# Designs tried in a protein design chat: VHH binders against q9uj72. Part 34

Target 1, 324 residues: q9uj72
Amino acid sequence: MFCGDYVQGTIFPAPNFNPIMDAQMLGGALQGFDCDKDMLINILTQRCNAQRMMIAEAYQSMYGRDLIGDMREQLSDHFKDVMAGLMYPPPLYDAHELWHAMKGVGTDENCLIEILASRTNGEIFQMREAYCLQYSNNLQEDIYSETSGHFRDTLMNLVQGTREEGYTDPAMAAQDAMVLWEACQQKTGEHKTMLQMILCNKSYQQLRLVFQEFQNISGQDMVDAINECYDGYFQELLVAIVLCVRDKPAYFAYRLYSAIHDFGFHNKTVIRILIARSEIDLLTIRKRYKERYGKSLFHDIRNFASGHYKKALLAICAGDAEDY
Below, E stands for the ipSAE of ESMFold2; O stands for the ipSAE of ESMFold2 at other seeds; V2 stands for 0.75 times the mean of E and O plus 0.25 times the DockQ between their complexes.

## First folded at step 18 (VHH; framework vhh_8dlx_2)

Design T1 (at its last look DockQ between E and O 0.85; V2 from the best seeds 0.00; counts 0 for: framework grips)
Fold by ESMFold2 at other seeds, look of step 18:
Structure T1 (fold): chain B 324 residues (1-324), chain A 124 residues (1-124)
Amino acid sequence: as target 1 above (324 residues)
Amino acid sequence: EVQLVESGGGVVQPGRSLRLSCAASGFTFDDHAMHWVRQAPGKGLEWIGNIYRSGRHFYNPSLSSLVTISRDDSTNTLYLQMNSLRAEDTAIYYCAKGRSPETYDFRYAYPDYWGKGTLVTVSS
């Protein structure tokens, strides 16, 4: 029934799950001046998100308190961000990260790119609903007001969550490849619009055909062509889309490597990817990371992070690929 | 062979105090987080509290005014002191231990092995 490789996360439903006892232990960990940070890690990284929601419900029932709120009072810095982030339902976590990427002065374009280029139609639909419920704002309107140019137009197309699914047409793939080639040659505003409409609207399966036809026509890899033709956040977004279409776990491995090595350890990016992918494909991401970069993700986190923050990240990463 | 043997249970009147002991053997006692857990008749497990090698301890907020946990590493013994006992404190009381400590054992503080328990009955 199933053929080929399956993506896999690192966090699974815990066996013999007791949400009431977990909530009691979290209550003990968070009451008073001292905090049992090891217990927080030992519980929260070892339960799936659905189980964490049941723990939060039990905690509220027993103590009349909000578990996320209590953790934010007791914890600080990046460890707080990891532990609080684990408690968000996935659509709300995406919404939370997008809200904070756009809140205040400036915009974290890399966060917008990473989330919107990689999420499926269903995930986008759910994050829009979570964003509206949590912030009383329209996600699409906020993206529009915080971004501009072809970068904005591309994000606006992605956030509609209406990419074609499961459809392929090899004859159209050849036509689409020719449009992409002309867009790289001409580089007008109208060509940029045609290029982004193809990349945002065609199914992943169709785009893989398009990229192969592009290689056949031009002799050039699609990512290399985009890098040579365009610049800025528009170029970065287009590359992210192509990479996600080809091998989404490899895209996230690339993002993690860059976050760890290019400008020092970029905590927000590492935290976001580990949490968001932990139940989806983080184990597959680890395999791509080791294959591409020579050292395991676990090794790099161990070397660049410290304290309970490091322990939490390593627990989500779930071990060293070399030891598995 | 790991063993945790609880003792000190029995019948006690409401409002009285009781001290339970847990004798540990078969492992390096002072390396492990230790816990007390109880189960009242017809109810689920209730975590009472833990204590680490350092003496750091944490209690279920619902029980924190009732209980004190201590350990004596020279005799490999864990203690639970309970004060102002109520009928609802009637339960089987279990001693439990965490896993072996390792830098990358992400479950070392969570209880993984339990004793057979000792019955405490609070009645008049």
Scores: ipSAE 0.725, ipTM 0.918, lowest interface PAE 1.2, mean pLDDT 90
Fold by ESMFold2, look of step 18:
Structure T1 (fold): chain B 324 residues (1-324), chain A 124 residues (1-124)
Amino acid sequence: as target 1 above (324 residues)
Amino acid sequence: EVQLVESGGGVVQPGRSLRLSCAASGFTFDDHAMHWVRQAPGKGLEWIGNIYRSGRHFYNPSLSSLVTISRDDSTNTLYLQMNSLRAEDTAIYYCAKGRSPETYDFRYAYPDYWGKGTLVTVSS
């Protein structure tokens, strides 16, 4: 299923896959005083997630040990985060990233935005299940307690995973666009609530009609209007929703570019996006990145990171002729 | 033409030691990770271990107390020393090489080319 379908990612099912031999090589790489980090990369970035799960199962059966645990013990820093992250089933990886975004003294609002604004209903449902099973906590309750205001209300709408699917109604699109325009003019709490309900609940197809009608009414692009009308994490979340509706791969390209080029330590963002999108649309993200920013994502990662961390990120990115 | 030729196999008594050799030609031996892999009758492939140019080596944890891998880059030869052999060590033993390292080939350490193997029979 997930590994067997080609969906414009960069990581594919390996041909001639032998999980037992892979597990033996990983055992050799990890069960000694020295670690064969190149072998970890050579195997784990060259298997799809479903194949990695089979390797982890073989490793446990063969050696009585937890592969993720052994990697965490032997590895350090960002390289550890990449290798361990590759071993999570996708719903559990999302749950893991949200848990860590909320359990520090501060909250990593950009992680919450990037995950919740971009995931489909099915992905959100599976993520909530994984969160409950792994952490014995309710994801919605944790979001509620760690956030506030309209930012919280918008996240709480998204995390329900109940966006309308497949339906369009052009007459309603015009009405919805009028509501969005009024919300940008009036900025009352009620207008903000109506705006978030439209953006969180209408189908992607309907929202594209709404955004076109908004431009017809206002003469303004929806993102520009939001940037002028609102601020803070509420504004950032609304922009993320609009960008994901329009061109989700372009949204992730923008986030990667920002994480690589903005001042600060944005390794978590780069790692999260590369892993989470590697089997979904990372190839498309690479195309949007080069189209928008002139240089390939592969090139920018090469200058961003170093050592085995760099090698792992580049292997996941898997550059091609269009990137060079 | 790349060639890997294993030798030193044969019949050996349980409890004895055996040293296998792999003569390499047709490529720059020094640049490549080298591997030993075996296949017992009716069984799948079992990775024994590898060794890099630097002499760094890694073994299947199930076999690590029984084997030693070494290489002689001056003679382009890979070695497998096996001790305290048991009947279950009866197998065809293969020499294998990885690809030459490249900046963008993230499979270079994984076995890419295989010899034809040498049979080891451990019989009472």
Scores: ipSAE 0.689, ipTM 0.908, lowest interface PAE 1.4, mean pLDDT 89
ESMFold2 (binder alone), look of step 18: mean pLDDT 80; pTM 0.812

Design T2 (at its last look DockQ between E and O 0.87; V2 from the best seeds 0.75)
Fold by ESMFold2, look of step 18:
Parts: C-alpha cells; sequence; structure tokens
Structure T2 (fold): chain B 324 residues (1-324), chain A 124 residues (1-124)
C-alpha cells in the first residue's frame, strides 16, 4: 500500500569523463615499485562500470598492457579484490563469484544463495552466458554436482532464469498461500517441492499477494513459518527468496550486517555485495541498514576495516549526511 | 581566492632544459596533492605527474625519463623540471591541485582546480 518503488545505487557516470587522462594517471600509479593506491580509489570508485571499461581500453591502447593484470601484480589481499572486482562487467563478476564459490574443496553455499535468490531473469541469463564463455563450463551442471537435495532443486529452478512476469491473480494467490501453509505443516518431499516451485516461479508481484494471504490464513509471517518448519541451506535459501521478494535492499542490508558481525567481518561477502549493488540499489541498501540496525553501513565499515581497503569500501558505499 | 600561477614558460631551443614554477595561495598547500598537466596545440590534455606532501611522486609512463616534479611546502611552490626538450613538448602547461585530505573525501588525489597555464614553445 505504502511501498516505495524506487531504488538507487551509489556509483553513477562521472561528469566530464576523460578516459585517456584517467588511464595516464593509472599508468603512473602502477608503474614502478610504489603504487598510488589513493589514485586508484579516486578514479575507479568514482566511475561507473561502463566508464571503467573505457579506461581499461585506453590503458591498453597507450601502454600495451592489461590494466587488471597490472593491478593484480601490484596489489594484494582485500584491496586487490576490491580494485579487480570493480573492473568486471556485472555478468562476469557474478560468474566469477559463483565459480570461486564452487571451485576446490567445499562449496560456499551462502554465495550461491545470495546471487541466485536475488538476480532477475535477465541477470541470470547473462551470468550463465558469461560463465560458459569464461570457464568453458555449464553453470547449471556445476551447481547440480556441488549441491544436493531440495537445496539443489531450488537453486536449479532459480538458475533457469524463468520466473513468471505478469499480472497478479488474487484468487490464485489464496490458493498458493494454502499450498505454502500445508507445506509448513506436513513437510513431505512433495510439499517441499510444491513450496519451492511457488517461491521460484511466481512473479514478485504475485508472491507479495501470496505472502499477505499466507498471513491471513495462518496468522503467521512467512519467514517465521519457514524458520520453524525447515532447516539447513534449504531453509536459508527459502528465507532469502522471501526476503528478496519483499524488500531486496533490506535483504542485502541483512546480509551485510551478518557478514560484518556474525562472521568476524567476512571480507568476500562485503566486497561482493558492495560491488554488485553499487550501480543498482546500494544507496537504498544503506538506508535500510541504518533504519534497521541503528548505525550506518559507513560507520560499521569504518570501524572494522583498515587502510586503503577501508577507503575503497567507504568510497563505494559513499557517505550520507546521517553518518555523522 | 584559490590561486595557482604558473611561470617560467617561453620559447626554448630543442635539447635544452626548462624549469616551470607554480605559486600557490588561498589554501593550505601542504594538505594537497599537486599535479602538472599539459595540452599541445590541437590535442587533448596529457597528465604529466603528481606529487604528495611526503615527496611521493608518480609520472605518466610516457614522460617519466624526461620530467621531475618537486614541491617546496615552505614557499607554497610546485616545480616541473623538463630535460632534453623536443618540438612535441610545445604545449600549455597547467598546475593543478587535489582537494584537502579528509577521511570522507574520495576525490582527494584527483586534480580538482587548475591554473591558467604557461605556454612553452620548443623551437629554434
Amino acid sequence: as target 1 above (324 residues)
Amino acid sequence: EVQLVESGGGVVQPGRSLRLSCAASGFTFDDHAMHWVRQAPGKGLEWIGNIYRSGRHFYNPSLSSLVTISRDDSTNTLYLQMNSLRAEDTAIYYCAKGRSKSTYDFHYAYPDYWGKGTLVTVSS
């Protein structure tokens, strides 16, 4: 009824953009033994991704070198991850993060959940294409081999990128809500399958009606019901889907808060979210973060990160008037 | 209020050296990264290099063997030494400054304010 429709990022196309001069300053910053890390931040966090691609092209043209490669050679650890991550086109960044979540021993299920529960059909299609081109492998096959059970089945539905897009149907919403309510009460394999098919396949608009009807018939919030009924990564994935449908910026605010406080400042998660959301809804995520947790995202990053890594994260996050 | 005044330009012979100066006023010189930038006739801006308060400096890789940037924070003066000048070094040379260093200023190192420039013509 009184929902906001608009989201906003923190990084926009820079005015008076000069990719040749930017490339020259980056060349100076990366030449020799010392590195001008302040200049890297001042340029790369203050250009949109499209502009960063133009800078990389200018750098290659005038110096015959790969800007990303030069940064990886000169930089280390988390600062390197931020600077290199900014240079990925968004579909390739998602593909890169998923590849590394599944490579080697074990799987980073939280990374899989975060990306696949939150991306649109178009984003998933482009991500699959980028994954195939970059790694010569099929994203769906890798997910299938690295996961199991209803968790896998749910991820496999999400990665198809075929969520319904259309008008709402209030009568069907009541029917769908009854199915979800029965699934929370009975918990059979068939009910779990029906539940995740509704959550993965119905449009966001329809699911908001479904969640309203669920509360009407059960007297219970959908997230609370899932938490009481299920466990493990299946439960975490279902919750992530519901949260993304209701308020995607708030979902990412929750993920950032958890990454900062529950994991002892989980750097990879913080970096991934800030970069991936910087041109989409990171400003809105910041607002949700302060609304819910009392302190700004800016404050928490300043408090837990250090050095040029901190400066880069704060530059992507951008300050607001309420940080003081 | 803020003022950057370049000097030392003029006509010089190829192969000679030239030292440009930039007198700064109206701000706390010590707090700012300083830059030299040039523009040859009919061409775009070319960044020459920068220098921080500490004396840390970085040069455009294309020019690094030809230039030296220094600063004297006691006299609020930025310098550009150019050696073995060539005809293609003919340009207007600009002094520029970054913003004041701050925890929340993410543009601090990038040039933000420019002088009017001084013309260097390399010709016999």
Scores: ipSAE 0.685, ipTM 0.907, lowest interface PAE 1.4, mean pLDDT 90
Fold by ESMFold2 at other seeds, look of step 18:
Order: C-alpha cells, then structure tokens, then sequence
Structure T2 (fold): chain B 324 residues (1-324), chain A 124 residues (1-124)
C-alpha cells in the first residue's frame, strides 16, 4: 500500500478506451431478442463513470436510442438496478436514490442516513442541483415533508452542505464535548438540537478532537453513549455521522456487513454502496471489511448473491488474489 | 503462441456475397468468445459481432441484416458471411478473440487479441 494512500476505489479509467466500439458491442448485446449480459458486465463494470457517459453518448449518436432505457427494457430485477445505476453520473445517482427513498409508501430512512451522513459539502451541493434538474423538486423541501422530529432537523442541517472545513480549536473541543455529554444526560429537545448542531456543523478534524475530549470527560466511547441515550432513526443518524467522521470506509464496511448478514441480503443497500463508492474508496472499504470481519467482501457477495447480478457485484467489488 | 489468420478477402462486385475464414491456433478455441471487427479506409474500428462456444451470437445492429457469424470448434475456424456487399463495406476485416472463460473472469468476452486482417475491396 502507498504511504498516505488512505482511500482508493476499485474502478479506474480503462486504458485504450474506444467508446464507439464499446457502444457497438452494447448495441449487439441489447438490441436483439437475446441479451448478452456477460458483455454488459465486461464493458460497464470495467470503465469509469466518465467513460460510461462517453459510451452512452456514442450509443445515442449511432443508434438514436437511450442506453439506460434499453437496459431497463431488456433487464430485470437487481441486475437491472446495478447496470442502470452504473450509468448515472454520481450526483444524479445520489439524487435518484434519495428520490426513490422518499417516494411511494413510507420512507427509506436508512438510505437518507447513508447518503446524507457521508457526503462532503461539494457532493451535497451537486446532488441538490441534480435533484432539482431531474425531478423539478427541491431536495430540502422533500426531506422536510417526508421526515419529522430531530431526525428531520439533523437531515436538514446535513443537506445544507455547509459543514465547517479545516477548522480546529482545542479549547472549543473541550467545551463542545461537555455540551455533548450534558445532552446525553438530559435528553431534552434543546439538548438534542445542540448535539446534532455540533455533529453536523463542526469540521471532521474538530469533531475528532471533540470525541477525544468526550472520552476523557465521560470515560465512554461516543457511539456507545449515543446508543445508550437515544433510539430510533435519530440515534442511527447520529451514529452514522460519528462513524463517518472517524473512518468513513469503515462505516461503509459496517453498512455492507449489516446489509449482507442482518436480516437477509439487502440488495438495494449493497448496490448503492458498491456503485457510489467504486471510484472513491471501495478498495479501502474492502480492506476495512476484511480486517474487521475476517472474510473478504468478495467472498460474502459470492456466497449470498446469484446469477449475473452476483457477477456484476463481484466485478465492481473486485477481489484479493485469493478470491479468484 | 496465439495466431489468428484471416483469409477469403479480395476484390468483389457490389451486391455479391463473400465468406471470410479465420484459422485459430495456440489456444483452446472452444473456451473463447470470437469476434469480427473491420476498419474501412480512414475510419476507426467497427465491431461486426461475436459468437460464443454455445453458438449464441450478437451483431452490431447496423450490420445485423448483412452478416452471419459461425464457428466450427472441431477445426478451430471462425467464419463471417457477408451478403449484398456495398462499396462502404470495403475494409480490412479482423478476427479477434476474448480470453478463456473462467469463474469470475469479468473480461473474458471482450476482445484481447486481433489477427493481421484480410482486405475486402468492394468495387463497382
């Protein structure tokens, strides 16, 4: 591993890239009575997102057809979700996932938590813009109307995309830690508001100092304290924020493990994380997964998924030498 | 040593048919997806189609009514039948292979080796 290489993805720009030939092979795969699902995987999981956009443009230019549309028509089930999801620009994929988390019966709070607790200011700004352009709706208004209580207030703070960056103040960290400790003891609405404001607005660097001071003051780990003091989706969101501040790849490793093992294989969560992190930190997520759980992420996907869906997920995840 | 040797090219009149062959050696032919690709003068590469061991085949939609790909695994030979040839079908025609199929080889169907090609000239 490189010194200083704390995060890395699994999908990189392909060398010797030919978008016209790729589009032609996808045309052959999709525009007949049969579908060459292996070719879809061989091409789309082996190009970075920017290259996939060029392929989609070539496909439209040559055949007058929408590549995503053709895939949704020919494919089904979770394999469709993977292949179509790969074709979204990253901000639009986040917007797409949030839109579908809030539309229909109920709200998928875990999707809201996972995206909003983990994205940077720039990513949140871009996803809000993509959401508005694609759906003609305001993301913040939709979150407000679909959620309630301190859970809503915390999501609304996160979706502003205005977390402080690069700021540290050790004296303020001690003060902030005392506020967090008092909020865990008193649990009033005002204390919950103060707690989420600190967690949502302070920089990651400052929060790491705050968490150290919290440990010093209380003798307790911040996540354990939140778990003891709060419940429901508010508690889950606060924990997600803390975990992302500490070690974001480890947060996603935990989410993947839970999605695979807790109450059956949660397809949507696995798909979303693999696609969204594939060019950012999925390789690092794999490392954290194996370090913590003993088995590789590749191994667990291989054993719990099936068919071309499995092949696509494994192609995005890639594996260590021993997995092949 | 992998070898793909195309043959059957030459000068042909518009409207005629032509069958190209590709003799393969140096690998287990049966285990590989096989492809035809062409390059017209001054143009980029154009994928024609592929065929798997099972006989499943897929064609560039722009060419699907004009071409038929077949393979004979007993003689390690790939074929391209072209009908109703036009001047724009003038090109160098290449045989290409994918890698051997294995569990979790996610590149196996994509072409990884090309022959030297055979020239087809369609002249009025």
Amino acid sequence: as target 1 above (324 residues)
Amino acid sequence: EVQLVESGGGVVQPGRSLRLSCAASGFTFDDHAMHWVRQAPGKGLEWIGNIYRSGRHFYNPSLSSLVTISRDDSTNTLYLQMNSLRAEDTAIYYCAKGRSKSTYDFHYAYPDYWGKGTLVTVSS
Scores: ipSAE 0.722, ipTM 0.914, lowest interface PAE 1.3, mean pLDDT 91
ESMFold2 (binder alone), look of step 18: mean pLDDT 80; pTM 0.816

Design T3 (at its last look DockQ between E and O 0.81; V2 from the best seeds 0.74)
Fold by ESMFold2 at other seeds, look of step 18:
Structure T3 (fold): chain B 324 residues (1-324), chain A 124 residues (1-124)
Amino acid sequence: as target 1 above (324 residues)
Amino acid sequence: EVQLVESGGGVVQPGRSLRLSCAASGFTFDDHAMHWVRQAPGKGLEWIGNIYRSGRHFYNPSLSSLVTISRDDSTNTLYLQMNSLRAEDTAIYYCAKGRSPKTYDFRYAYPDYWGKGTLVTVSS
């Protein structure tokens, strides 16, 4: 789903690609007493995901070994998470992150929100298939059992992957906006249900009209209204949906800034966003980040991360000339 | 002008050892990762190994018991020692270098310039 007109990633197909030689160099980097972490970065962050899959195939063919497994054995901590994460096909990476958000003690609701509020119908379909194939579990059933209340109901609607597409009805926009305004005033369970169904099911184009009508009716911005009306993860999910409808790269810039600055450097969130958006819109995310926060994303990562982990993150992020 | 000049190739008998040299000029040799790569007749490129300025080195696992890479930064020379040569080791052997290690240029360790190569024939 690359669109070179409006949005752009930071990782592109390498020219003169030789997967056999790349696999040989990775073999050298991983099969010995010492690990060539610089070579791992120089190869894996400088190939697109499709090329990385060909490298993994060549590695297995030559050495009879699983490249991801070998990296997990040789690497540690967050550097391991970055390098292993780069090797997942995108639907499987989403599935992997959701699985670990729900598996074990506790649930990482922010991970669920970030993935499910931002993915398209096609992406959701592909991640559900990957989840089933990889973990022998049904994604919808796992979400249902690990969450509750209106938060669950909203996630369950998003994970269906059935948002309307190519639909715009200005006459209905005022009606939908009235429903949203009333839901913020009344705050009943039924109103919360009506609100999330509108946000989850209407097309992005229709929702933009609805948000304009909401502002006309209420005099309030939709996000501000949700923040005043609701709390907890339900509120955070509704805000995430609205932000993704308006400006998805800006949503991810906000998430990155929060992950870097709020409550310390949240490594899992930074890694997940950089990897998942690297071939989609990470360059656009960088632009939104600098516009809103004054410093480049590159600058903030450089100041908060260290070692080969920092090098890997910066290689994925890339920078403008002034960052170097 | 960057130059990498391989030497020491020729015809050798199976089971013998051979030491290849690569004379480097036109760049600050000791700042760069250095590599050996070979190409057997009718085959693709095969990476042999690399060595960094620190002396850290890494080898293609398929070749690691047969090769040793070293560098002499005082003479700007890269070496490849090969032991117990086999007919399969017949190839053109190339010296290669990585880019200048600029801060946050994440391509510096990967080969970016190759020499013309030296032919090694393991026969009879």
Scores: ipSAE 0.709, ipTM 0.914, lowest interface PAE 1.4, mean pLDDT 91
Fold by ESMFold2, look of step 18:
Structure T3 (fold): chain B 324 residues (1-324), chain A 124 residues (1-124)
Amino acid sequence: as target 1 above (324 residues)
Amino acid sequence: EVQLVESGGGVVQPGRSLRLSCAASGFTFDDHAMHWVRQAPGKGLEWIGNIYRSGRHFYNPSLSSLVTISRDDSTNTLYLQMNSLRAEDTAIYYCAKGRSPKTYDFRYAYPDYWGKGTLVTVSS
C-alpha cells in the first residue's frame, strides 16, 4: 500500500502475533465435519491483511493446503464470502470484485462505480495488474465490453489511474467551474465529455476549489446540479466522484446505509466496503454514518444480519450499538 | 483471581500414555473455551487443541490421532490424554483459557490466560 502510516480503520496489526499458532488453530477449525466458525472470526478479523498473508503461508507450510480453498469447502453463503474476502491482498480483492461485477449476463454498475470512483492512482494501477494476472484479461477491455455511452467513457478515464496529484490553481478553478456549469446547461455529447474529463482528471484539492466556485457561479450545489442535468448510471457515477472528492468516508457511509436500508440488505456491498475499508478509513466511515443517520453502523448490522455472518461483520465494524 | 494449575507431568518412557489435568479456579469455568498448548525445549508454542462448554473440540491436525481433550465442568477440570509418546513430545504443557463470552467479544475463543505449565519428559 502507498499510504497508511496513520490507519484510521478498525483492524490493526495484532500485538504478540504468532502466525504458526494461528495457522494451527485454523487447521483445527477446518479439519473434519464440524467447523469452528467462532475461531475463524476470532483470528481472521483480528489480524491485519499482512498478518493474514503470513498465516496463510504458515498454513501451507504446515499442512500442504491452501487456506482459502479449505475455507471455501467448509463454509457457505455470505459467511464464506466474508472469510474468503479477508484473505485477498487488497489489489486482488478489488480485481475479484470487478471481475464478478462484470461476469455473466448482467453488470453490477454500482460495484464498478464504488471501486473506480473512489480508488487512488496507485490502487487502480495495482488492481489492473492483479486483474490481468488472476483472470488473464485486460480490465479496461472488459469495462469497455460491459458498459456503454458516457458511463463507459467516464469509467475508462478513471481506470487509467492518471488523476492529477498535488495540483491546485485557484484562477483555473473559476474557469473549470464555468465549464461544468455550461456542460450542465447544454448537455451535448461534447459537454458531457468536457464535464467528465474535469471530474476524472483534476486533483481532489483542485476539484474542491472548483466546486466552491461552481456554487458561487450557479448558486447551486454541484451534486444537485448533476442530478438535475443528467440521469442513469452516468449521473450516479458523476455524483460518486463528487462525493468522494468532498468526503470519501461520508460517501462510503452513504453507500452502506443504502445497502442496508434500500430494497433489502445488499450483502455484497456491505461485505465489500467493510473488507476494503477496514484498514483504511472504516472508523471514520462509522463516525460519518452515526453523524448522518442517527444510529451506528454497528446497530444497523446487528439488526439486519444474523448468525456467524453477523458476528464476522460486527467484528470487522467493531465498536458497539451506542457508539460510532 | 484466575488460576490454572497443571499436573500429571513427569518422566515417562517412549510408547507410553499420559493424562494431564488442569485445575481451574477464580472464574466460571464452563463459560470458557479451554486449550492445551505445549512448548518443546528451544522451540515455539504449539497449539494442541481446544474444547468448548458444549463438548465440541478441535485438534491441531498434526496431533489429532495422538491426543484427546475433555473437560469436567462439575469439577472445573480440563484433561489431556496423550498416547504413544515420543521423545519429541518432551515439552512444557500449558493449560489456557479463552475470555469470558460476551456480546460481540471478538476474541473470546482465543487463548488469553495461561497456567504455569507442567513438564513432560519422554526419555529412556
Scores: ipSAE 0.728, ipTM 0.919, lowest interface PAE 1.3, mean pLDDT 91
ESMFold2 (binder alone), look of step 18: mean pLDDT 80; pTM 0.816

Design T4 (at its last look DockQ between E and O 0.78; V2 from the best seeds 0.75)
Fold by ESMFold2, look of step 18:
Structure T4 (fold): chain B 324 residues (1-324), chain A 124 residues (1-124)
Amino acid sequence: as target 1 above (324 residues)
Amino acid sequence: EVQLVESGGGVVQPGRSLRLSCAASGFTFDDHAMHWVRQAPGKGLEWIGNIYRSGRHFYNPSLKSLVTISRDDSTNTLYLQMNSLRAEDTAIYYCAKGRSKSTYDFRYAYPDYWGKGTLVTVSS
């Protein structure tokens, strides 16, 4: 009668791991006039992040060189972004992506939404620490200065990393659902503020009850209601929060499908999701992708990407052969 | 049955050169990356270098000036030429191959099958 979903990544700790020999092969691949890009892929996508850190340490010890630096010198374009991205500790990778979303020309609001709507309290805490250490900047201050309106307010609530955890009262769920319904009807600034505080602060478990009660009182699905009531990045962020509460792997499957098919192949989004989710739930994301869109994520990447960049993405996306 | 048989080892004097060979059978030789790896007494494995069917080759940076890897696809043979041998080059030398390349196998470039090795002893 009841079934829970278990999530799984595509990259696991390699058995029989030899970081010294891996570092030697990477040295051969990178420290000549030619680059063995196939070897880079075959090693780096087949080790977990912790093992990659050990390889980088061995490389430095043997050759006195920074592995990431050598890869950036030898590689170019999106292939470089994939290989370098694999070498970031996860909190630093999130911080890196947020930094680049906000610094430079304009702001990449979809990157902010994707990261901040989906990360747990612990992930947000570690990401804020990494951001401060790496960039000597406060993540919250940068979000505040680069965004505005209710979109900003919602992101600022999420970046606190203080979402409630554990159980909440069903009677409170009914009350929270009424607040959400009124916010869709009246749409004042005060109602928008109450709406985002509920979505950002209540536990996932409580919000699932809230969404069920919302359906009961309004006859309408929560995502449909948000889409009818609001627009712009505020609306997109609210929908992302709801989708992550319901089925986070399905949210990422939707994001990948959009990145691959809307306006062409959006490289940065595909790279970010594959790397960030590779050890968490990317296998589950693949399953949701095929269930919803009919073709596998692997097939779409193979069809739309090219070169060593394609090979790297496919290697990250791949799991067991039975999962293709 | 896949086989890799190393030969050409033995006792050599310091400063001399030596050429090792590896006879391959039981698979399509030119479809695989080939490697040389060595293990000195009491030490871990040390990767020497690899070579692809295209002739592209890559060496451990610490050994680059001392070794040359080549392959003869017509005789299914891999070679290692070593020059100016020193006592620290005393090791068992292994021939190794990568997996067969396919759409779904992302482990094809690095070694997955090993020969039994040939002993090289450098002593005066």
Scores: ipSAE 0.719, ipTM 0.917, lowest interface PAE 1.2, mean pLDDT 90
Fold by ESMFold2 at other seeds, look of step 18:
Structure T4 (fold): chain B 324 residues (1-324), chain A 124 residues (1-124)
Amino acid sequence: as target 1 above (324 residues)
Amino acid sequence: EVQLVESGGGVVQPGRSLRLSCAASGFTFDDHAMHWVRQAPGKGLEWIGNIYRSGRHFYNPSLKSLVTISRDDSTNTLYLQMNSLRAEDTAIYYCAKGRSKSTYDFRYAYPDYWGKGTLVTVSS
């Protein structure tokens, strides 16, 4: 069975899948004095999420044990985070990441941006449900309480999961582009509101027309204009929306490059993107990464990570030894 | 050509012990994880355990008290010692190998190639 359509992930349903034998080998790996970390990688990174759920069910049925719990007991550090993360259903993984981005003191705004700017209406509805079920909290209320200003307003619009779909209107695109241009000239609160409402609510197809018209009117690229006009997390969120509309795999390639090279190797971001995109577009993200940065994602992971953690990330990335 | 040849099967009485051997050829034995797997009549495959070149080994928790896996890298031979056999241990026993380790073979420890098997029948 094929998990992704027309963009390519790196993880596909394994052929000749035997969840019972997989669960037995994981039992051997986890329930003794020693832990077979290589076997964990060899199985869990080589099954799609649906197959991992079947393995977890078989493991519980055979041994009366929670597979994720056994992994958390035997594993540590970032390797634990990768292996446990692979076992979350996708909506619950998004919910998990948002919960931890907002839990405690401080907020990881870049995690909020990355998830909410990039997910489809369906993905947002599913993550809201998962968040409520898992944490007994309302995702929208938590975002509201943890954020402020136009940044908050934009996230609140995105988390509704109600972006327009389908129909495009070239005449309206020209009008929308003029509104965006005026908002970059006039930086009032009302102009910021009009700008984020267009970016959050218009379909991707319509926004691509709008961005072309913006270039015609202003002579500027939309991202450059936003960077000149705005600052802070509001600016970063607007840029993320534009980048996701234009080329979502390229947005994630940019995020990965930044996570690997800017201010140290940001493990949480690398883990999150690799897991969340592995069945959707991670292969396409790899292509964009190499095109833009000259070295492959595989090469950079190999050079900045170590141990079984490195092996797990490389297995998810799925490159080969020729990547440099 | 890769070959895995199991031997030592046959009829044994309940409560007794049996040692199976697997002779390996056609590859660098030391570089591969080795496995035992069995299939009882009318049942699916059941993984027994594995062993790495270092002697590190792991067993199916359901069979841990019954089995011991060892390897002799000087003779390219894998062994399975089974104790306190019961009728439900009647099965075809296969040895299997993983692939050689590399940075781009993310299934190197997982069973890749299987022998023809040897039948063990536990009956009085």
Scores: ipSAE 0.769, ipTM 0.931, lowest interface PAE 1.0, mean pLDDT 90
ESMFold2 (binder alone), look of step 18: mean pLDDT 80; pTM 0.814

